# Ledger of designs, part 3: VHH binders against Integrator complex subunit 15 (IntS15)

Target 1, 373 residues: Integrator complex subunit 15 (IntS15), of Drosophila melanogaster (Fruit fly) (q9vpf9)
Amino acid sequence: MSMSIDSNKLLLRKGDMKLDNYPTCAVEALTRLETLIASRNKQNMVMQIISEFIFLERTPKDGDVRKSQALPISQMNLFQEFQLIIALIEYFSRPGRDATRNAIFLSLFGSHLTPQRSKLLSRLISTAVSGSVAPLLSSAGTWMQQVGCKTPLSLEVAQNIVSDFISYSRKTPEQLKQLPMVGPHFAANFMVAVADLYLNEQRSPTLNPPPDALLDTITEWMMENPTLCQASQQPLVLPAGAIAMPFTTPLAGLLRWVVLAPLVSNRSAYSNLHLSLLRALQQLVSSGESTALPSQDLMQIVKSLQSYCARLAESKTDPQADAAYQKCMERFAQAVQIALSSNCITNQIQLLCLLESLPPHKLMKIVIEAHKK

## First folded at step 1 (VHH)

Design a13 (framework vhh_nb_b201)
Fold by ESMFold2-Fast, scan of step 1:
Structure a13 (fold): chain B 373 residues (1-373), chain A 125 residues (1-125)
Amino acid sequence: as target 1 above (373 residues)
Amino acid sequence: QVQLQESGGGLVQAGGSLRLSCAASGFTFSSYAMGWYRQAPGKEREFVATITSGGSTYYADSVKGRFTISRDNAKNTVYLQMNSLKPEDTAVYYCAAGTPEDLLRYLYSGEYDYWGQGTQVTVSS
């Protein structure tokens, strides 16, 4: 355990570390952080060690008002960036307490990332995916959950994985085939992030459609690993005074994305993804899974469809004659039917009332009527 | 004994492509990690790409998305496909082989067990 006296001794020895001994100084710093990270009173020293000896950041000198407003400047050359990536891969592959490694990962790549650290994080995670570095992917997955899977930080990581392995990769999605087995927590949180990323793009006038290869990859993941939907849910130790934010399971996030997809595009890849999600939902139920599907995510689907129908009304368009709305409601009704039949939805009565507020759809009406007690 | 022979280097215009090959002999190729390093005029030798015995690949940021490393264990050959070449890619390219004991030794220290003689790549403006 880290005690105050031990932490002070390690802090004193910070002055013994030399910057010209890279990556040795980064490796030494990572080892020292194992002791320091357990002490809340040493957070400033932890951040200083990370900045100075791991990322080789230089703070602009005082006495120049223009310089004092600048972000820390990274002194790392390209080779040193690779040396750090490899040192981090080795470090996170060591046997030890998951809590310590995860706390260090969060300290390295916390919620207030510089652009330089953000870029290094993306390279580190892409390298870990390519090399199937399970312990590092585990820490990355936990980091995504801790910072929030739908935050800009997680969305940037997801976008970079799509770019590296799917959109502009030298190789097919085959490089990602093993990811659900190697890093299930990371794969699960990646799917939550990707669903939110493209759901927001679908609401934008400047549409960047997801590659079919991405949809196909997620479809294969869900078909081969239906329990992946549960992998992202881990207990979190929250700071004093923190409010628990609702978590989205991969199933809930992907359902929201695929149900709303017809509002933007009509592609076969979405239909295949939808079918894989229905299969996963059915298997979770039939296996005796007791995890309640969060009603909040289903309510958000209803709200999105209500907003869409309000826009149709302004344009004098009948929702019942709108092909996109009909397809959304068909997919939504199929998912709701499986969930309601399986008693896996919390707050069922309120959900049914909310669903009835949407413009009528034949299948959804049948589903609602079948589940009224 | 152990021999690594590079080929495929030459002069190309910016935006062009080259495929480098490294033919290996004198060791059990499939058990070795293979890598590419380069040395530009007046600069230190720098990492370009590596491929492990298991097929995992790693790239320098400056070449990621443009270069592809691959291997053919049946032919005892490692390849570097270089696309969208820039004048900054001008260098002598070296093939390297290392046992799978320590991937980190290869990636960050450049301490491969065997090195080729190098092949010159020149990219004009």
Scores: ipSAE 0.000, ipTM 0.105, lowest interface PAE 22.3, mean pLDDT 76

Design b01 (framework vhh_7sr4_2)
Fold by ESMFold2-Fast, scan of step 1:
Structure b01 (fold): chain B 373 residues (1-373), chain A 120 residues (1-120)
Amino acid sequence: as target 1 above (373 residues)
Amino acid sequence: EVKLVESGGGLVQPGGSLRLSCAASGFTFSSYAMGWYRQTPGKQRDLVADITSGGSTKYGDSVKGRFTISRDNTKNTVYLQMNSLKPEDTAVYYCAAYYDSSGYFLPDYWGQGTQVTVSS
């Protein structure tokens, strides 16, 4: 069966007539979506219409000003939004296959979010963190992998978690401290996203600097759960038809962030995070997990430092800029030493050549010389 | 600085084949993951295929078994061999480079695109 325009109009009319029983009608729509996901023939347009109905949206017409976004039929009031969030939490907490929950989550919060769905997604995930709703956090973690952990969608999720639990809070909530145990895949992907978000903090006019509480929280996570830095490499149960994309480790993302942090900040919280990452890396190497820090990620750090040095050469040197570079190189040299000592770095000769192209640093020179064999 | 230049697009009959090429410059090609995306009017860009720096490949369900992605690090080029082309394969095909080869994310660098048209 294929979708038709008349069928879309009929579905919306049926939905409108049932708005007085919301969110029950949305739960019924979720059941229909689940049935379609199980069918042999994919009906992506029908699934889109069902998801639009769940959020009280309609397919835009050619004459609409927002042609690429679903349009609200009626604005949800705060109570209706809360009712939908509770209904979704209850739905995703039901016994069932992870692949099915992940497929439904992706259908509701795919690669293109309307403002209403973005608002509801942030509230849903924050509520799941507060309530330690493991199945929903697992689906959210998988969703971040499917849309990409460094994409604007994942960065907005990370920013909302920081805003809701860390920014403006006098202390880190207990439920956030437990997040690595409740939702390890979500915690891992959150760390990848937040590292990228704040690595580019100087380029975002609306992004406040990362609070010390965020750095302290991640430091505690890494100290208490060192295997979390490899969590994004764990196999995930993906819905049928989803493409399993390669994943970076939280260790690689966090290391890049802390190594480059002296270029924008002198805060000691970054030093504490860096030491926790070195400890985690050493423990993983010692336990035989030698692939935690890929050579590609180390080479990307070199490229960032090369770009920084090139800009300094054009603008003339500030003594503070040189001191910042020295701190970056000290942190980087320590990580490179541990990584190279594992004997599992691919393209080691290329990496060493790139490292030698950087302006001299005493510790890095010692590390390079030790590994030229 | 970074440039991705696509070539090899054109008009072809259903069942025919085309080979797309993407020449990259301005970055260390061998360290990047490379991908091919396509876009039809009114739709978002869809991933067609990607290849990691280590050579591991992934394909979209609609092209699996028909398309093959490959790379030549000595030439800084990524290729898409398209076989058994269908009218629904008609789209603008974009070459993309992933800043971090270890993760899936929206590409940091895009080519200008090359048109592929499969006649009815």
Scores: ipSAE 0.000, ipTM 0.122, lowest interface PAE 20.3, mean pLDDT 75

Design b02 (framework vhh_7sr4_2)
Fold by ESMFold2-Fast, scan of step 1:
Structure b02 (fold): chain B 373 residues (1-373), chain A 121 residues (1-121)
Amino acid sequence: as target 1 above (373 residues)
Amino acid sequence: EVKLVESGGGLVQPGGSLRLSCAASGSIFSDYAMGWYRQTPGKQRDLVADISSGGYTKYGDSVKGRFTISRDNTKNTVYLQMNSLKPEDTAVYYCTADLWGGYSYDLFEYWGQGTQVTVSS
């Protein structure tokens, strides 16, 4: 009965909060959430308002044939879904409410999304990218950090952007050129997610070539925005009492792209990306960042190269005479040198031992010898 | 997708011992780095111990010499042996799994539900 009393209060408005007045009831609900979202003890009320007045959901009833007891039932038609996207774009475009907007975005689209809300989230973010909606992209960037940049949810968002803007393009789309300026935190987190989409996650990961337009887009972003990797280190604007999830840099994922690229591609964009990554790494280590390039990620590159060299041995090919392997090791040695010289690698002895297990390369040998005790 | 189930938590007196277990299902366990993190209300999660797929271990400064992490790849299980427990060790303990050499700074892709450890007399 307490639930019916609370719902009755929300429905008894002079045309403001009626379900037949969509999307006005969603806009009014978002405004009401601004005061409720800060209250530790009102989370159930927040979720009820979101479900009922924003997404038009209901719980399964007796006689319902859907056979689902956990998922709410959507009552939205396609036109109402479109109206909601437009209403959310308008709402999140309002200035001066960063912590509240981020809290509301996380409440709408937090982890454990229904399929309908997941679909709406993807459409919302693609619309925001297309329209350069900076405040919404900022909230989306915070959302990706909070749910995890490498989770299935973040990978799905990244894949949808690739699908919508890149898959059939031969050049960087105009909508994406400004993204690092419009939403730098979102752009950085997108790069973290998208780097994983083109790596084979089997025992020894290899690079599957990304679309040319995607590689060119990321290369241009990194060349034109030298501080872009530091965007992931910005403090998250969250409501009081919220716990920030760890920041993530795209450096490790993109380094794997450029180091493994000679095994599958001869495109010059990888050389430009490599140089940009070395500059970004130097900036991060110079700022005192000790976790910019984790040793586990470097060890995984070693594992991939060991597997490649094992195949060369089976075909009686000398790794020291293999041009692709030599180029991989050249790029890898340069990154390792910067990281080791800055004392930013944990388990340095373990990493050096693994690097020594690879067939010798002149530059890598110099790097290893310089850092042995 | 990996599913992690913790067990072995509970109430123990100061100076006592507990052994936490984390059973993994759904993926190739031997390829994953496994770890334990703990969290007290109002604080961020702290590293307790990590073990790589190759068996290399790392410990948080507050637990060195008292806690031992180990893994059994045949049972798809990681263990945390906790000795000489102190009231300050009271926390929710979370098991983590990361495919060794994760593709970004985010090392941990999967988390368990957590198990409560309370050290009190």
Scores: ipSAE 0.000, ipTM 0.092, lowest interface PAE 23.8, mean pLDDT 77

Design b03 (framework vhh_7sr4_2)
Fold by ESMFold2-Fast, scan of step 1:
Structure b03 (fold): chain B 373 residues (1-373), chain A 121 residues (1-121)
Amino acid sequence: as target 1 above (373 residues)
Amino acid sequence: EVKLVESGGGLVQPGGSLRLSCAASGFTFSNYAMGWYRQTPGKQRDLVADIYSGGSTKYGDSVKGRFTISRDNTKNTVYLQMNSLKPEDTAVYYCARAFDYGSLEWLYDYWGQGTQVTVSS
């Protein structure tokens, strides 16, 4: 209805807001954000609209004694939070430009979330997964890339998906099985985040495997969608003036899973996942991608294997004779061979030197020697 | 520095009871499976009991129904309650930390020095 919004009209509308009209007022505020998001001179107004109209949060004012007492207090009850989630689902389902939806999502859920907004975001994304709301999932995928897929924000989103769809279900819901087709960018970034939560010595001194249903789901995704690792590398549709954060792929995290898995599991799904990762690496070669495997992530896998070998040495067990270690090194050597032959690894000399520090393994020695100058 | 210290061993008559304790330090105790093994001179070590971090237990066939393994994560201690003791239970009892929680092949990476249990009249 309003093709032009000035500051005075917006402030007057704020004064007229009623909670009994909340869903309508939230949708109106979202429409007004479309006009203001392009204006750097209006950034403070955009943030004010978000806090006071969308989230019904109190904005502390300069000289307000309450500003010194506590974090901003949400005025929303559970029913109003439910109404907001419905309003956001409806808004993102409207026909419109991806640039506008992504700008709105980034404005609502930036990098500095209150605990209430973080919980609401998790509930919103789980609702979008259940309802296969493709435009919202696309915006969520862009948001995860911009805030960083391994940051606490992205990890919390991943943990909530695991809780909602995996932890309490015997079987993966059909909506989760279809996620790579409905929201491939979100699915790829979810895999980056969730891979960091399991079989990772940086998160736990014990190598905790993922739940069986999660492993099976990700394995099926990778086997059925060979290009899924490339989905996060599609050009991002960002608001004017935004800087794109570097691309990440789930390859390094999932490679850590399959390499370290023999230490904690004999499940055949890891073998299928390993094979799918080798295929994904080969396809990245064909596309000319050279940054698919960060050397730092591969060096963390080496460090985990070093820690394992050090613990075995303390027990006077020969790590080279350990069948689990042999399988870890076999899978790792195969992946490293493909990646090195394909120039998918940066700083290969440092990685090769670190690999030489591990107890000898026949195939890995051949791989290292083949790639020394 | 990982350290396991056993106590509670001694001489007891057949049909008697003993409770062994293993005090652990230098690691996050609640994240590891713990076990008890025994060894008679000139023989290999035999499984007595294992307890997973989640509380699940496994026993050697010769001790099932007579021995109970338990743990107290607040005290970083694993226990072995030994009831209806027999002369063949005479051995040095070792506490061990199980490496790779959840692994199909249990690897014990740290062992205590052992405590002697003697069952005789």
Scores: ipSAE 0.000, ipTM 0.086, lowest interface PAE 25.8, mean pLDDT 77

Design b04 (framework vhh_7sr4_2)
Fold by ESMFold2-Fast, scan of step 1:
Structure b04 (fold): chain B 373 residues (1-373), chain A 120 residues (1-120)
Amino acid sequence: as target 1 above (373 residues)
Amino acid sequence: EVKLVESGGGLVQPGGSLRLSCAASGFTVSSNYMGWYRQTPGKQRDLVADISRGGSTKYGDSVKGRFTISRDNTKNTVYLQMNSLKPEDTAVYYCAKGGYDWLSGTFDYWGQGTQVTVSS
């Protein structure tokens, strides 16, 4: 027996999935996705069910289809959005297979992410953080790995967490204190994303520091959870056919924070974060991880320091600016020493040449000479 | 006037390669969110690849490892390098310009589209 696409759609709509029975149709759709997502040839039906019965989306029609965005438009009102968030929290809190949960999450918020779905994702994750919904946060962490932790989608999620929990706080928010224990993979991937937003010349030449509460939160996380950076390298429970972005640790981004921080900030938390990062790096290296610090990320730090030194050379000598540079180089040299001593760096010759191009620093010179072999 | 002109589409055998170009005028590609989407007749547009103002990239699951998005700021052009092409990659490919809020997924302008056909 051959079933046409039209017959399959008609049969599917004869069930309990009725648009006038929201959010019941969304709950039924989630249940049906468990069976359909296991079938490789049903991906088009999965996406249609998600669009029609979960997000209540309608695609633009002909006439204006070439003049409009041609992206699905959600028909949900604010009450239905709230109902969906509650239904998703309930669904992901149920006992079940991690692979199925992760597959459904990726289908909901993967390649068909509209502005409406993006806002719902942000609200959903903030609700899960507040409620300590561990299975949902686990799926969110896997989703960040799938889409890439430094991509626009992951950065928007990170910015939303900063907005919701950090922006108006003077201390580490209570809801975030438990995050490394409730969702370690999500916490680690959040750190990858958020580290990219601050003290990063690629984002801003002014090297904007993170909010004090964010710095304190991440510093406390790293001090209290020495293996947290390893959570990004834990085996992922991926759905069948899913492709993950390469494993990334927050070490490189947070190292950039610590190295560049003396140029814009005198906060003591950076010293504690630095020591925690050195410990985390030693642990990752000891576990045989060859990509713990990618050479490209270290070279980016060198280039940022070169840019700063060039600007400093155009101005009168400032003793405070020189002291800041010396502190940057001291912290950087210690991390580079651990990385080079453990053979976890690729393109070592190019990295050493770039490091030699920086203004002299006694510890860095010792590190370079020890590894010239 | 903001204008996006796609080129480089055509007929190719499975396993082949194509490079699509999106020539932009009236704005600077490095200052805006840029993306490539594809559409098969009767279906909505799917994300192929995007690149942010800062250079961060995202790829659709079906093209990861095979396609690469890039830009040339001097030529004000965005590229999509397509390798190991499959019959399933047959679609009309569209270049899109986003606004300043590239995270919104809202696109101000779309190109005319360029047809890619992978023979089987």
Scores: ipSAE 0.000, ipTM 0.093, lowest interface PAE 24.1, mean pLDDT 77

Design b05 (framework vhh_7sr4_2)
Fold by ESMFold2-Fast, scan of step 1:
Structure b05 (fold): chain B 373 residues (1-373), chain A 122 residues (1-122)
Amino acid sequence: as target 1 above (373 residues)
Amino acid sequence: EVKLVESGGGLVQPGGSLRLSCAASGFTFSYYDMGWYRQTPGKQRDLVADITSGGSTKYGDSVKGRFTISRDNTKNTVYLQMNSLKPEDTAVYYCAAPTYYYGSGSYFEDYWGQGTQVTVSS
């Protein structure tokens, strides 16, 4: 009988999780979480207890954290939150496997994120952006992929980055200029999240319009790093019974946002972003496959424009005379032309038929006829 | 709102047949590829069959020759005809509008159905 055989069953023993010299005890708990993940014997309850101890949402009872109950409110004070942020940055900067680091990050900041953990995650990511902490930003990017880039969790992270670095900037913030190089996966998923956040402003009338500095920042990123618009998906180690869910590329998300933007706002910053996306799309289709811009994402843009035209019909407005619709169709036609010229679009004939269902636009008609052969 | 609703599951004896239906709403069904996936307890979901908007079909090796996928664009419905059922076909069957991009988090989370149970036992 070996003690090492039972260690995966007894990773939490009496006295293992002592509240001793915070944040040192949290670092010890992170090491235990890493050992559990590395063993591949996932015990979700044990991992949850360890994470709760790290955030002081659970304290040992009679010297045994397993006998305790989760606290409704974390016992961390502001100084301990700061200590934990620094400890996490140091911990994630250690040499190690990306998959293990990513699994630890997901265990700390998974889908059932508490308000205090959410606030700490925001501060942690902002600190990592400021300090160019590449390993942590990589894990944050993977976390956004795993929880979904269009979910409230990812949208909150995106909104906090906008608030911390962009909202009051007159030009592209220096802290963000290197982000595509330091954390490309995070930058890519941030762009997906922010595009969805602001595209849905018609459903969220209390949301302020996107700052010009945000649009300028993304435009600069795309001009300097055109391949950034195609998210490289990290392999997922999915638990038994899990579903692999569809994912939107940054190019698809940003293009949908910029094409539909004239329906709510017409600003020159959007036109600059649009031109950077056309350049990126041209570069990708010259070297890539159907992954550059999925046909299903183009069809979703058509659906949105069909809905808008139905509303115009109710008000007896001619789409041919509607400035917003004309601007949307101009941008859309330019993107469609590049995408169709790639010969990498799946179901090209179906896309052309769907485009023909929209009220006529001069440039779009030229694009459709050019590809009708 | 995109919604997929499966029906037609149930209990059958080995060698029996079932037809699953998936009613789609909230998108232009006729222009999307559709698929059927299945999940056995303790295992990840596997592709059973897919059908393109143009009608081209593909099948998983374990069901090839026994199952037939089809679609009716006038009813916004995709079907899975399951013949010569085996105990190994016991699973929850899911309707999906598949994409070439798979991962956690989703532009098309709403494009998965809730699932329908198929049990093959004597």
Scores: ipSAE 0.000, ipTM 0.105, lowest interface PAE 20.6, mean pLDDT 77

Design b06 (framework vhh_7sr4_2)
Fold by ESMFold2-Fast, scan of step 1:
Order: structure tokens, then sequence, then C-alpha cells
Structure b06 (fold): chain B 373 residues (1-373), chain A 121 residues (1-121)
């Protein structure tokens, strides 16, 4: 039943929310959100509950005429942050509807995060990876797709995983070996994000390679299951009214890694990753998927190779005599051949025109001519 | 959804005592602010007493020192012990459960059906 509480009643009760009541109020808030999140006109209530009872955010009081427009300040201490992470792990581990969990996750960690919520999200996801908390990782994977896998938010999450599990490891970390089995959608979206961070001219003209342990981890994942590249294409369980971002797969980003790698690295892991990507492309034919490689991503590979060839011209080096360039073009031509034969490339004609602008390579010329209709 | 079932009302002489009970069913009883309000025909509902999840209590000025609110979270029940009853205490007494959302303008209260208390000579 709805009934107005007068100002005197509110004043009597304002002191009753005790510090020792946390994280109970957060747990109760999460339970309440299960009902409210399905209601069309309750979004403001949902956001206020999250701010006040889950993240303990309070608007500054007294003397400031802008207090209604001031950003809420989190009152959480480090112990309460830990308590919230445990509460969220427990909450997302409960039996329930995926659509509800995904809606709650998106409401907690939407597209506009404060620094404190961003820090909590990173700690939450790393804890879930360590604990193999499949339902939370599933919701996190959906969240990455919703906000965009290459956005600053998703990249920060990916960088935090690299920092927590990879930066000090010599080999694939044990915590990450099972991640594709525990959370395949999250693992796929993580690969989309990290593929954007390394061997990408838009991020760095020096094409910084990924850490050895990260490359080994992704290579092992892809060798074990090439279909992991297609995990992000699975239907998402989204809340009512949510707009899904366009589906992305790791294929284009990882293809950029293997094609551009000879310019900065001689590690054999790239050869294994390349073979796994070719197997993934071949399997797309049997799955009936008509397009898997966005031409925009492939055209960025062309631009990186054009930039490299321009530098070779400055040193008066013939690209056809450059071993690194030849290896890049060989790998690229093999992938393009499989994709074109399987109708896996979007905007094929535009891509072929750009490939023709690169210094000639024997295999690539054969591929272009075979598909120049 | 929370359902509140009230009991213990009745007719009592001035100076007598009654104990009202309110049994709650549903989720999260331990997190609710539980209270008692009373209403006389033609007047607004008045706060009699409330109790938070930790056991801290508040009372209306007219009942301070005479009434005691308590809760048993293991039984999901809130009690109102009414001592030294006066004719002006005659009213329908309502049990209310107010969740932690009571500070929000859109908060919802759950109310019982009410129990009649009559104090007459």
Amino acid sequence: as target 1 above (373 residues)
Amino acid sequence: EVKLVESGGGLVQPGGSLRLSCAASGRTFSSYYMGWYRQTPGKQRDLVADIDSGGSTKYGDSVKGRFTISRDNTKNTVYLQMNSLKPEDTAVYYCVAEDYLRFLEWSYDYWGQGTQVTVSS
C-alpha cells in the first residue's frame, strides 16, 4: 500500500539507518530491485535505491545552493566496499532469471560510472574470475556488449584483468585457463577489448605487442576452442527495453594481431593463433553465419600496413624485399581467401580496392584477382 | 509482498492493559521499520510507536511512558504493550511495515486491516 510519510515522521527515522546495518541494506535493496526493475515508470526509484542503499552515495547537505545538482559522494569505507563485493557475489550466485540479473547489473554499472563505482566494478569482476562465479561473469559479459566492448569502460575492465592476473605471470594463469568454460561470453568480450589495446595503430604508432602471458592465454583458449570467437554472437538475455549494441566478435581484432605481429615480434604463439583463427573462419561456413569480419576493422589493418610501407620507402627499402611485410601479407591473404570464399566479409568490394593499394604480394594478388567479380 | 495480521484488540476498562501483536509474512521482516498507528473516525492517523531493525524505538507524545513497542525477528512479530489505558486511546490500531525505502519519496508502506481497541467504563 502506498502512503505518504510526512516530514515529521521522516525526521524521526533519519537516524535509524545504522552503520552496522551494512551490507544488509544493500542485500535488501538488490532484492527490492527485482520487482521494481520490471516497472516502466520506476527507473528513477531504481537509480536512487542503488545510489543510497547499495553504494551509500549521499548528496552534500547544508549551505550549498547547488546541492540538488551536486554529484553524490560515496560514504563507503574500504571494509564496506569489501562487504558489498561479497554481497554482490552472493546475490548473483542465487538461482533466478538471467534477464533480471542482467538488468540489475546494467543498472548498477551503466554507461556513466563514478570513479568509485568503476573501481568496485573492476574488483568485483576480478573476484568473480578468481572464484569462477559463472552467473556474475555472464552478466558482466552482457554488460560489456551493452556498453560496447571497445569503450573506455570495457577497456578499463580488460586492463584490470591484465593487471591482476597477467602482468606478473610467465605462462597462462591458472585462474584464466578455465574462464572460457565458466564464462564464454565474458571471455569472448574480454578478447574483443584486449585485441583493441595492443597491436593497434589507433592506440600507438609503435604497435605495442600484448604481454607474453596474455598472448599465450588467448592463443591457448583459441587452440582449445576456435568457436570461442563466435561466443559473443549467442543470443543475449537482456532486460525489457534495453538496446543491444551491435554484436562484435574477437575475429577482426585477433586477425589484426596475427597480421601485424611480424612487424614487432617473432614469437611462435602468433603462428598458432593464426591457425586457430583460420579454423574459426572455416567453421563459420558450417554455422551459416553470413558475415563475421567487419570491413572497417580490416581496412584499419590495410592502413597500418600502408603506414609501415611509407616508412620503408623513407629508408628506400622495397616492401617486396622486406621479410616482415611479406609475412604480414601472407597471413592476411590466407584469412581473406577463406573469408571471401565463405561470404564472411562485410563490404567486400571496398576491402578489395584498398588491398590493391598495398605494395604487391604474390598470394594476395591471386586472392584479389580470384574474387574481383 | 508483505501481509500483516493483527491480533489482541478488544474492550478494556480504563486503567487496564492490552497487548497487540502483528505477525508479518513475506520477505525481509528483520530489515523493516515496524510501527503502530491509530485512527479515530473523522481524524488523521497518528503515530503510536515505531521500532527499527536494531530495536531503537520512538513514541507519540500521548503514549510515552504507557506503551512499549517490541519485536521478535525470529517469529516475524511486532508487539505493542499498552498499559494505563484511557478512554481517549479508543481507536482502530494499524500495524505498519516500512522498508528501508521510507526515506524516498516513492517509498511504500504495508498496512494491516486494523484492530479495534475500545476503552470504556
Scores: ipSAE 0.000, ipTM 0.124, lowest interface PAE 18.7, mean pLDDT 78

